# Designs tried in a protein design chat: VH-VL binders against Jasmonate-induced protein homolog. Part 2

Target 1, 185 residues: Jasmonate-induced protein homolog, of Atriplex canescens (Fourwing saltbush) (Calligonum canescens) (p42764)
Amino acid sequence: MASTQAMGMTEQQKKSVDEMVEKATNMGVNVQAQNSAVVSMINQTNVSMTFNENHNWSGSVVGTGYPKSIPTKQSRQFIHQGDAKDGSQGAVVYYGSNANGEPCGWLLAWCAPTNVTPTKPNRVYVDCGAQSKFDTISWDTIKAKLDVGPATTNFTDVDTETTIAAGVTSTGSFASVGAAFGLST

## First folded at step 2 (VH-VL)

Design a09 (framework fv_axatilimab)
Fold by ESMFold2-Fast, scan of step 2:
Structure a09 (fold): chain C 185 residues (1-185), chain A 124 residues (1-124), chain B 107 residues (1-107)
Amino acid sequence: as target 1 above (185 residues)
Amino acid sequence: EVTLKESGPALVKPTQTLTLTCTFSGFSLSSSGVGVGWIRQPPGKALEWLANIYWDDSKYYNPSLKNRLTISKDTSKNQVVLTMTNMDPVDTATYYCARTPVEMATIYPYFDYWGQGTMVTVSS
Amino acid sequence: DIQMTQSPSSLSASVGDRVTITCLASQSISSWLAWYQQKPGKAPKLLIYKASSLESGVPSRFSGSGSGTDYTLTISSLQPEDFATYYCQQYNSYPWTFGGGTKVEIK
């Protein structure tokens, strides 16, 4: 999948995903039993990013949970265990700042169904901008946008000069979700 | 005790559809976190997984059999039904149904209790 | 799909022998492996799950070990009722796949 690869994880993120799967398996988590999402986020901004909130439509985070912080120019991973009916569908919001030191947020939502078909495909939805944009999130609105979303996407908020790119691919045993939280300049 | 029993025709002609029923007791597929699967074994050959269905009606099929398989459940009757279209002599096998575990909404698709199996011969 | 290769395909052994059966996965299955025993004309019976966890009611002479791609089933002291065909099954990656079986026969 050329389009998914262009918007997907870096090689370092792919290695980190493999290491996270091994670590979770050692802790007794069966990431392969259903279409769980192994999510890798890379912080391409100039400052550390901090976890703000999550939302679950189906499934839940397992293992060590959501990374509390993502240091500048580093990646962090988590595993979101899907339920048998609907798989893994969730969202995370991280806060940081843009090049001017203004508070900004990055939102990643994903849908990794239990069985991927043309009518039930892998999907992502992304958004970024001023932190105030995420003070009160309508999760129903995000879900509506996710439900028609592509497997790869990107968005740039011109006002804050922030950008976000994401992609989701099935590996046969789980879905790999990659996201880059960044700046447009 | 947990028991499962397969039923269906012993003889099927090529091109016909096979319908097999698994009737079970000692557990329920009503929101209890369990599943039932079908596995077949041609004479003298290895086991081959066919399909699983779970308490929440989620379904998994062996992709090698493509669009030939349909699995369904009747929770009130404690039954799971497998249909397989376009039968061929190479589909001659003993067909088993078996219980498959679920813990904390996580599926673990190994099989802890098996039916006795039903032999299906496909010939003209 | 993950291919599961069992070796040997068959072996001959005597009561009291230590028997070792191997299962090789074409890629890592992270210990998500089950072992089954099948006696002639009977359904398979679960022996071991998660590579090394003994199913309730299974005799302690059965044990499983391994990680990554290499797994073994060991019978420490073979009994008359253990002459059977043994199958491994991976449940790490969909679709779930079985090995070709190892037949344990009387020597």
Scores: ipSAE 0.000, ipTM 0.472, lowest interface PAE 16.8, mean pLDDT 86

Design a10 (framework fv_axatilimab)
Fold by ESMFold2-Fast, scan of step 2:
Structure a10 (fold): chain C 185 residues (1-185), chain A 125 residues (1-125), chain B 107 residues (1-107)
Amino acid sequence: as target 1 above (185 residues)
Amino acid sequence: EVTLKESGPALVKPTQTLTLTCTFSGFSLSTSGMSVGWIRQPPGKALEWLANIDWDDDKYYNPSLKNRLTISKDTSKNQVVLTMTNMDPVDTATYYCAHRGSDFWSGYEYYFDYWGQGTMVTVSS
Amino acid sequence: DIQMTQSPSSLSASVGDRVTITCLASQDISSYLAWYQQKPGKAPKLLIYAASTLQSGVPSRFSGSGSGTDYTLTISSLQPEDFATYYCQQHNSYPLTFGGGTKVEIK
């Protein structure tokens, strides 16, 4: 968990996150997103991933909603409209499988405040591993971790050989969130 | 401004595959939030949703017709294609393609604001 | 799947009448309900979405209400062009499902 996180992103993860952030930025510009988190996710696993759950601390998903599936090696996007006071703060969980066919989950949480400051910055928190890890989620625990999270992060679960990396940046009047859900292979 | 039109065969034999094309104008499936669906209506019966395809190539199918339906798009031609295998006389219906409503900032989606005229497909021997 | 039940299946009315059509969902659809009007030989036309939001260009005599599982379409003063079949549709989740329809015919 912490040890693998401390080792940093692979070059491949950095490129993937940057590409997803760019895709989110282009989407946000095209729809004139304001006070929103525009999120782009890529599935780098060998099977389709399925939406399992979301949580809103502030704001709510708009438009087409959360993509119900992310096909193998494809990206999907959504827009999460921020609350005027606290901005966009939410999380999504997708299920899929690792290289061994074991059921796994990937969790992405983001915080994009209405007014970004050094003390209230854009943040992400990620987690992945066995699907059972996400059968009962403590959203209070996730929120506590998100609240002290960095703007760019990654995590590798050694047991399942799953990875997740994410980043968030402000682009004018909205935040662009990019995430890569993958395997450590 | 938004228009859709279905095309395909009027008569299909049992066990054959039906292919329908929806050609549209006034919007693009490269535009974020856009979606096109297919709905059918047997003569004198209710509407039944079949499938949707989104701007990002995400696909949704009616589970009651699972394994029979394939939906695809050609964004450059403004076309959506629906394929339905193993046709049966009970599949006789008017088939519509429709544009999904675009109030996506409020999250109120999955309704159809513009419809094609429909194409009647008869399945008989 | 969410099952949509419309009532009545048909009704007879006169011009000027108030017409009420109901739609019941088998589970809570959080007001994500649309109403369509269909005339013989024509495609459906969207009247209302999100239970109560009138589509642009639809006359104000049409209104929708309801929440949870129980929804109503009201035509406050029926006009000659309103004789048609009306369908409700939940747009809360896939698979999208429609009611059985209500035929409004001349008395």
Scores: ipSAE 0.000, ipTM 0.485, lowest interface PAE 13.9, mean pLDDT 87

Design a11 (framework fv_axatilimab)
Fold by ESMFold2-Fast, scan of step 2:
Structure a11 (fold): chain C 185 residues (1-185), chain A 126 residues (1-126), chain B 107 residues (1-107)
Amino acid sequence: as target 1 above (185 residues)
Amino acid sequence: EVTLKESGPALVKPTQTLTLTCTFSGFSLSTAGVGVGWIRQPPGKALEWLANIHWDDDKYYNPSLKNRLTISKDTSKNQVVLTMTNMDPVDTATYYCAHGGTYYYGSGSPNWFDPWGQGTMVTVSS
Amino acid sequence: DIQMTQSPSSLSASVGDRVTITCLASQGIRNDLAWYQQKPGKAPKLLIYAASSLQSGVPSRFSGSGSGTDYTLTISSLQPEDFATYYCLQHNSYPYTFGGGTKVEIK
């Protein structure tokens, strides 16, 4: 599994992102602002995943909101509208199960700033593991880690055998964020 | 309903400091995504943005005014105050305060202005 | 700073006319553009935000279009109450900057 494949969107996910952008634009959402992020998540686990919570540092979700469920082996998308100062900066947490049926969580955080520079680039931060790990989240700690994060990343939690990979790129009109929520087995 | 109203002196002498107060109702400047801006318009001329203050006390100033501006808020009084030092006749203008709008409230930053106060005319003359 | 060039500075039109006003940014502003209407002695009123989104309560004859650096406000059929000065605002980055204004006068 190449890292670019693990972190990047599949062709099916790219098509789904294009469809989401078209539908949102027709609903009056300005995806062309370039400070928006279109986020695509693929569930590579063996069970359905459920939305647990989000956090906004800058911007907010628009359109149909966060997908309530991501069925096994399928992708879901949402649009996060950024603001003039800081762009789109947010996080989502989804719950599911690992190969042993233990409750687990996957956290994706992204930063798509209004003005992308070498000192303020597109960034992602990911985490996964036991569901209890996400019972009390220090959003300030996550933000600090996101602020020095790379544009592509992955993490594996050995204890739960869960993995998460993510990346963010600018598309000229908006930022595209891809994430894969998975198992190491 | 959101309303804003400017108050301050109608006449200021050259070199004096101008202090303007914006009193508002219908929103709190403690709410995430909310902000208030100051804009001025000299007679017969275009609008010029001066300063913004956000819910988190972040402040932004028009750099062309070279540190002459100070913006502050008093959340308990629902007021935003703009101070401008070393007034000159070219600063004669109607001064407006305005509520910062967002595409979606909670987006982290006010973007455009709506609604505006009625404006207060300030004349700088000896 | 981002410079906003608005054209024309003034125009004369009759009721029922289609009116077009343009705003050119010195760099890309990512559709972070608002249009305002100002009548004599009054504060400006928001018409359009995010380049193309019509503000609630504003008549549908007003529309905004454009992207990147080039934006347009269109009034499809001018009404008597539309004679006013119109301004664009970029809010993509600080400092926020307004266009020079377009005065729409009775022909």
Scores: ipSAE 0.000, ipTM 0.470, lowest interface PAE 15.7, mean pLDDT 84

Design a12 (framework fv_axatilimab)
Fold by ESMFold2-Fast, scan of step 2:
Structure a12 (fold): chain C 185 residues (1-185), chain A 121 residues (1-121), chain B 107 residues (1-107)
Amino acid sequence: as target 1 above (185 residues)
Amino acid sequence: EVTLKESGPALVKPTQTLTLTCTFSGFSLSTSGVGVGWIRQPPGKALEWLANIYWSDDKYYNPSLKNRLTISKDTSKNQVVLTMTNMDPVDTATYYCARLYGGNSEGFDYWGQGTMVTVSS
Amino acid sequence: DIQMTQSPSSLSASVGDRVTITCLASQSISSYLAWYQQKPGKAPKLLIYYASSLQSGVPSRFSGSGSGTDYTLTISSLQPEDFATYYCQQYYSYPYTFGGGTKVEIK
């Protein structure tokens, strides 16, 4: 059977992505190859995280939209339906706290083109750190970084001791995007 | 503050069409991820889901009632309308509208007070 | 359609009691399960979503657990305001379906 999981996903995330795809299919949502991204986020921090902001470069979220919260040590998923021309390209920002109780943010951006080629590959860009870092986001700057991003990446902000890892892969039916929002301690 | 309120007739005769309006405030159906559903409850019985409509105008219906149900929205007026044709005494129930919000939460997090609809001759 | 079976249909309990309500799905619903509280003459109130996530503003004495087909709602120490009917609801697939309800009555 075709793989439905981005590299680096936990077993729980892989199961949750498969369940989300099955749920969407049962609701009549057509999750097509390179036309949708199924995004799974796991909160590896010690507190619940709250949705703050999204940005769409191409495509839009479908179904119930972005999870408003991700409880500690749990994963949440969403589906982002891509445009026929450019596919799914978007970003989300979640807020939470680090080990010291300081306000922090985690940013995930992804690009899942309609037709994946060596010159138009799947890409992710991640960032994390103090919440203030995300109070005034330059989406053009994020897009420039995403446009040269790899399919799998990670980042650690040493000042806040926060981490983020993400990956994206094509499954033959849709793009699978996985991210882990965490702490380095 | 999020509020929803149902409006429509309290009494409907058999074979008539029921039209219910949900008017809401504190959120918009232009917001990505937001939806409104309709749920009914016959006296002394369990809750029964009827239909959902989302910000995207995607519509979902209970298959057992789909040929009788139409759901629509007017985003500028903050209203969702449910129409149910060929009413029968077994359709006597309190009808609720409720908000769906926040991706995978998929719970109905805010409900209207409900409107009682009696179907009798 | 996915059938949701709640047990018991009713129970009698005293303030301070631990109350457990069970919900069984006819097929796996992958934790896409919500719990609601309904007081007489009132609309339902969301308590728990995604099987175990506590809704904002809901007291911590409420908790949800389970996976696959078997789910439970637990009230760790029943309070006077908790006497109500409780419903589970799957939102794994359309049509959404509710359990038959569990009425928690004062002993």
Scores: ipSAE 0.007, ipTM 0.502, lowest interface PAE 13.8, mean pLDDT 85

Design a13 (framework fv_axatilimab)
Fold by ESMFold2-Fast, scan of step 2:
Structure a13 (fold): chain C 185 residues (1-185), chain A 126 residues (1-126), chain B 107 residues (1-107)
Amino acid sequence: as target 1 above (185 residues)
Amino acid sequence: EVTLKESGPALVKPTQTLTLTCTFSGFSLRTSGVGVGWIRQPPGKALEWLANIYWDDDKYYNPSLKNRLTISKDTSKNQVVLTMTNMDPVDTATYYCAHSLGYDYVWGSTDAFDIWGQGTMVTVSS
Amino acid sequence: DIQMTQSPSSLSASVGDRVTITCLASQGISNSLAWYQQKPGKAPKLLIYAASRLESGVPSRFSGSGSGTDYTLTISSLQPEDFATYYCQQYYSTPFTFGGGTKVEIK
């Protein structure tokens, strides 16, 4: 069950992001740099989702990486620190199951440039469907799609009845990325 | 000061079920991000991870042993219990429970084991 | 599953020596790597997590480095208490996997 609020973070997700930013700042991490992306993912499926893989075009996660799992109906967050020239550009893939218990995957890609301009905006790209879709990923193809991506997007895979929605918003110093991994039924 | 201690039978017969209890102090499994894992080591061999449980009752199992393992917690008693069915002589090992750094909002999942119990030797023989 | 290949399986060294142990992951693990020290009859002790972060109370002669698939543990000046078996562990994905261990023995 996809939520229309998936395009924007829930109030609980916003609070969790605020707490993460405060904690990171207290530990000396410069989250306020425009080249950072603070990403919040909510699992709207009926089972826990598991981290499968990531790809970095520019930048890297703060610390050791991505949340290893996202429990059902909960959110998890990470900070991806961009490089000074190209900012934060990366992707994550999580695995789970649809309503029929079939293995499925959800892919989120984001681009948060160091200096956001009308011709170099914050962007997202999403995809979801059968897990086998993500067994071999062409990262060049994903990058090409991301490079022309909008600031908000959604996709529904009719065959698996899975959905994914994502958006990116500038907060003045970093990009706030929200994504909802869900089911269409 | 964080401490963990394993308890359970020292001798198990083949086909029997092993139940191990980890009793801990100095932290709470109600604390966000915290986890406890079970790791075993056969005599003279490498470490092998078995299972983890976290503050939110999320559970992970080694797939090679998944049909045999169950992990649970009793937060009021500060205990984590591991059950392993159909024991075989190859399961003879020292079994450890350990505190996992778990999930941190800044660093993500950090499942390094910073404090370990002393270990309990389990021998599987007829 | 991610395979962790540790080398060498054993080495002989003298007090004061610089010792380097390597760990190779079968795929990228984004610095989600820990190093442990184990003495005979004892539980492992965490030395390093996140590939390079020294655990509290661990002497500064221990350091970790590397990225992607290739990681190293260095002991800059070996002390008598450092003769032990060392293990790496990845926690990038489940199942968490350990290397085969490196035994550091007195020469």
Scores: ipSAE 0.005, ipTM 0.530, lowest interface PAE 11.7, mean pLDDT 85

Design a14 (framework fv_axatilimab)
Fold by ESMFold2-Fast, scan of step 2:
Formats: sequence, C-alpha cells, structure tokens
Structure a14 (fold): chain C 185 residues (1-185), chain A 122 residues (1-122), chain B 107 residues (1-107)
Amino acid sequence: as target 1 above (185 residues)
Amino acid sequence: EVTLKESGPALVKPTQTLTLTCTFSGFSLSTTGVGVGWIRQPPGKALEWLANIYWNDDTYYNPSLKNRLTISKDTSKNQVVLTMTNMDPVDTATYYCAHVTTVTTLYYFDYWGQGTMVTVSS
Amino acid sequence: DIQMTQSPSSLSASVGDRVTITCLASQSIGSYLAWYQQKPGKAPKLLIYDASNLETGVPSRFSGSGSGTDYTLTISSLQPEDFATYYCQQFNSYPHTFGGGTKVEIK
C-alpha cells in the first residue's frame, strides 16, 4: 500500500487514496511508472455532486476514471497519469446545490510536473459559485491562474455561500491532490 | 440510448467452438475509458463474468475459463467478438454483452444487450 | 477469487413492504460493489454502483449501504414492478464476481 501525504486531506481521504492506488495496481495500472496525480475529493455539501466536465493540459485519467458522482459527506478518488514531458495537469468540474437548493459548481485544477523543483512546483487552482459560472469555461484563463497558483489554496463565493479548499504534495512516487467541495457556514 | 445486441448460433455441439458477436451503438470503443464485457447465465443460475475488452486493447479473462476464451474488438464496425473453445453441455447459458466505463459507473455494467441463448447438446 | 454470498436466496413480500437484501464478501472490497435487478426473461439492470450511488433513472426507493465486507440493498416501499431477482457484484479486483441472487416474490 502506498503512503499519502496531501495537505488538508482527512485521514479517511488518505486511506481512500491508498485503497484506490492498491485497486488500480491490482488492475494493472502502473501509478509509479510515470508522474501521476492521485486526486481525492470530499463532498461536504448536503446533496450528491455530479461530474460535469474535465480538461487535460497534459496527461489523462486512468484506472477507475472520473467518479460520476460524489455522495453527500463522502469522498471519491481518481488517478490522472502524467506524460513524460509535462506531467499531470488537468481540471474537473462537479455540479451540485448550495444550502438554498440553487445549482452550483466546483472546479479543481492541478499541476504535478514530471520533476518537481522550486521553479516548477506542484500547484492547484480552485473556483466555485453559481453553475452558470461554468457554462462556458475559458481553459486558457484557468491555465494562466493555475501556472501562478500555490500548492494549497481555498476560495469562498459569498453570493452562493459555497467554498472549496485544495492542496497538492509529492509522495515520492506520485502527487497527492486533496480537495473539499463545501458550503460556507 | 446506448444499445447492444448479441448474435451467434443457438445450438452448439460438444467440443465445438462458440463465436458470439456484440454489435453496439451510442458509444465508441475508441473513447477513453470505454469497454465491453461478456457475462453468462445458465438457466436458473447466477451471473458469471467471462471477459472484458477496453478502448486501449486491454483484455481481462475469468481465470477459471481463460484457456478457452478470446475477446477481440473491431472499433470501425462497433463490434466485440467472444470465442469460447471446447464447448460442453454445462456451458448452456444465456450470453450477454454489456457496456462498461472507467468514468461513469467505475467498471460496473451499466447497459446490457438482450442476451442470446446458447444450448450445447448433441 | 472473492466470493460473494447473498442472503436470503429468496423472500416473499407485499407491495409497500420494506425489503432488505444482504451481500457478504469473503474479503474486504472497500466499497467496490454494485447491485443489479433482473426481471424474468430480461437482461440485468444496474441499480447502484460504488455501494451507495444510485444509477440515473433508478427510483429513489432503492438505496445501498455498507463497506468492507458487509453490504445491503434496501427497497423502502416495494412496488409491483420491483418483483425480480437482485444480484450484487464486486469489483475490487478481477475477476468480477456476482452473488447467488435474491429472488423477491409476491406474497
């Protein structure tokens, strides 16, 4: 079982990531052969969230793929296999509802370079708010924000009372990405 | 509107090879994360998984039957073919093909063909 | 191979009843379990995946729970169209394995 050390990830999420890596390895997915990101998302909202969209700048999803849904108060994981040159760089958008039942979206973007250095660090970018914010996404704009992003971040959209927190760290074999999709208050 | 349909012989003699074809629509086996599996069910008995093939040509076989099974795909024809050698009366079953994804239903079979009954007798 | 044991093998119930079907794995499967419904003469239909996720178009009276080795499928208020055989399936590892089935019959 591979160890995980994602910033802001709960102990249950870390265990779920370890179980995901074990399952993928048993199915013949080589998580260790290339720089990969193992992503864990926890749904802290009151309703189930549904996968809406992904984008790849480098690499692609493997193994169990993007979870179709994330039930309320549960976590789901996926593996994104990096390419040899640029590593794992991607984004996912999930839809759900806020406390008032209004349609909302949560966006997680990450960058886990093939070789992490001080000048090419692990990065995340997050956004959340009304679902309409994500009806047409400028992936170039998201990439520009990701490229200067920190390894740990959070954001709250006051209008919808939605929040998102994320972090990324290296485990020695792959990058571990943790995200919490939630509501303020 | 994903649809799958099995075709093949209704009667096979002992020791012969069974060839089944799954023809599908509403998805492509060139799509990342997509696969097709074969499952069988003897009359009045439980479901038994046989084999899966995925978009990247990865194949998986039930170990109890692997020496008898071959699964292949023709992406341009939207077809998956299963062959099973050395048929025996205990292989009498309804054979199903089913859609599987690594994304939406995480390797579970979300759409099934109607099934084709194969009887093995002399 | 991971063995999946369903209980009961059959049950008789009336419309409106709460029905619970259990599935036991011979070893921990995380939460990598699905439930299928099969009506006589028809192909199985996916109801629940990843132990508790309701498949699109499936009525909300169906729910799944469990983790590790112990899983349950619950039908909160049985309807006439729910009389069928139900199967659990694990996919923690190849091969995919199914339970023996639970037949839900009219009382």
Scores: ipSAE 0.000, ipTM 0.487, lowest interface PAE 14.9, mean pLDDT 85

Design d01 (framework fv_danvilostomig_arm2)
Fold by ESMFold2-Fast, scan of step 2:
Structure d01 (fold): chain C 185 residues (1-185), chain A 122 residues (1-122), chain B 109 residues (1-109)
Amino acid sequence: as target 1 above (185 residues)
Amino acid sequence: EVQLVESGGGLVQPGGSLRLSCTASGFTVSSNYMSWVRQAPGKGLEYIGYIYSGGSTAYASWANGRFTISKDNTKNTVDLQMNSLRAEDTAVYYCARDLGYYDSSGYYFDYWGQGTLVTVSS
Amino acid sequence: ALVMTQSPSSLSASVGDRVTITCQASQDISNYLAWYQQKPGKVPKLLIYAASTLQSGVPSRFSGSGYGTDFTLTISSLQPEDVATYYCQQYNSAPPSLTFGGGTKVEIK
């Protein structure tokens, strides 16, 4: 619906995204031509989070790739360059711990089509919980959920007391994807 | 051919202010994170703060409120404005290029300036 | 606050010796650790980043290892030109929370 509601990013995350886009452009990365997604993730947990895996349905990460770690209370960003037909569609999984020190995971999936229309909108899907939930991921199941997902979403896993919120907004040049990986308590 | 040259160091009274400048050549400061690091005589390295390619700044907690980092993309310079100086601020001040990748994966320094000495004394 | 502890604070060795310097983080920093060399009266020079990746132009006698909280810098055969103070630096914490170790002074006997 309202694309501005899909943002959810902190002001510092918005600045970091703008700075990364400027730097990437100066290095010759074409952020605009193929509906790239510029993804910003903030770690609102009490420990560092570590990259576990990714999946691409269309497009691919550019440059150095996915941030290997997201320190506690910090944000990290990456650029996922979309293909000409289907744009940027991908997912990332980060591992960390909840308030009790139990191993947990956070999953963010996004879809930023090359031509955003009411029938082909920007979408996100999120999930979080015990790390074991992500030991074997059915990417087909995640894709099915993403394909009917909203532009802004959140999920809380009561058992692990973990939460995740995400949104995607078109800027006219690229898709801005924001996610917060956190705890519910 | 990358080079960083600091200037502006000298003797300053406690409570005084001083502005250091770092001139970059062989690359553009608009493309890199730029940091300031200091070293008191006979002591180790201490991080001060940074300015990102797009202009955002952040500072070590002890420096926040007293030190300000700015840049001039046209002149290809990075400045450090230091206020309310104390004897403990006596150090060689280095500007350093943070090899920040465009995904913000950097924070280690591949090139350093020669440093400029700041002495805070009555 | 994240603290980086280097040991020893100083050492003396002979040319050709294997030299080992350690760096310990007070919390897990993954592989986000860099090593610098500072020769007397000179500016610091990057030797290693990502715990074990040698910077271009650095002699192969330098190597780094470690993950998590314990890290090591090794000079396989000490040369006279290696007399310097060596510093580790974590960058798992985003600026402005970057932290340097206290340094290890390496001298020739």
Scores: ipSAE 0.006, ipTM 0.478, lowest interface PAE 10.4, mean pLDDT 84

Design d02 (framework fv_danvilostomig_arm2)
Fold by ESMFold2-Fast, scan of step 2:
Structure d02 (fold): chain C 185 residues (1-185), chain A 121 residues (1-121), chain B 109 residues (1-109)
Amino acid sequence: as target 1 above (185 residues)
Amino acid sequence: EVQLVESGGGLVQPGGSLRLSCTASGFTVSSYYMSWVRQAPGKGLEYIGYIYSGGDTAYASWANGRFTISKDNTKNTVDLQMNSLRAEDTAVYYCARGDYSSGWYGAFDIWGQGTLVTVSS
Amino acid sequence: ALVMTQSPSSLSASVGDRVTITCQASQGISNYLAWYQQKPGKVPKLLIYDASTLQSGVPSRFSGSGYGTDFTLTISSLQPEDVATYYCQQSYSTPPEYTFGGGTKVEIK
């Protein structure tokens, strides 16, 4: 379960996930729920957000991939299918603007192991701030932070007045990852 | 600036092979599914195949076995290897990026300029 | 194999006219349909995806509708720059293919 900004999936979001699974199946992809994560993102900013980049440590996105844009006040989802050993481990970066119209970025990283244990738990790591913060990303640094991260987290960048909250939980089939990209104002 | 630039087209004899390359700028091919589409002179668009962000490929049934799509994430390129070419393979070949706006609906939002392949003796 | 049939294959209309192009799928494809515009000598451009969603930068005179097997592209007031061939495209089928319709050539009288 995520923070107050990242609620559980709505009925409409669940329908969207079902349609993505159908689409992936029709494209010849067998979605293995046990090692897959369904990632839901809500844009709580005042402008549309645009996909910038991703990184995969374990697994890859399926179907048509990452949503190119997330309109203001709307949610978008994707499925990330992990390998049998390590599950789903990845990251995404979206760009947008803060309340002052300044370019900003939001980064979500997750770890959803195939077999969740006390030594291999569900984890998230988040970051946000000026877009320039994400022009050059050290994925090794992000991974190190993710590897000791909690299952739910939040961060606020005071300078840009941006915030991000995220969480990951196991559902008995796929892992559910939720994130809210927002403003602190 | 988001752009696709194709190269490698030209004249090939029937039975020959040719490799086309598509270079992406302004985005990374590892984050998108990439497709090839062709168009014979004066005819409509014809789908060839795609490669997923994760590397899996799928082809139109008529292309399967003769055409292979691959990508190099480090060079940010997508290639189309064409074998056993026939006169009816003469066409402009486009690479195209799959649009992720809806998260699952395949639509091509960015296209290369196309490269002409002529199969003739 | 999933076949996309467009009608008409060509049409001529006057500036300001409402133009409608139809696309039929041989089986249900939900809303997995896109529309493209290709001007003479140019590369195709995405107009509409998800059957009815306008691509960024596309004029509002273009609209799409439909679900399942029957889809339409409408140009509410034809402009000179709209002279082009229009294609529908599905992304639903198994085995996976993004099949295009045969195209509709739009010309001004």
Scores: ipSAE 0.005, ipTM 0.505, lowest interface PAE 11.5, mean pLDDT 84

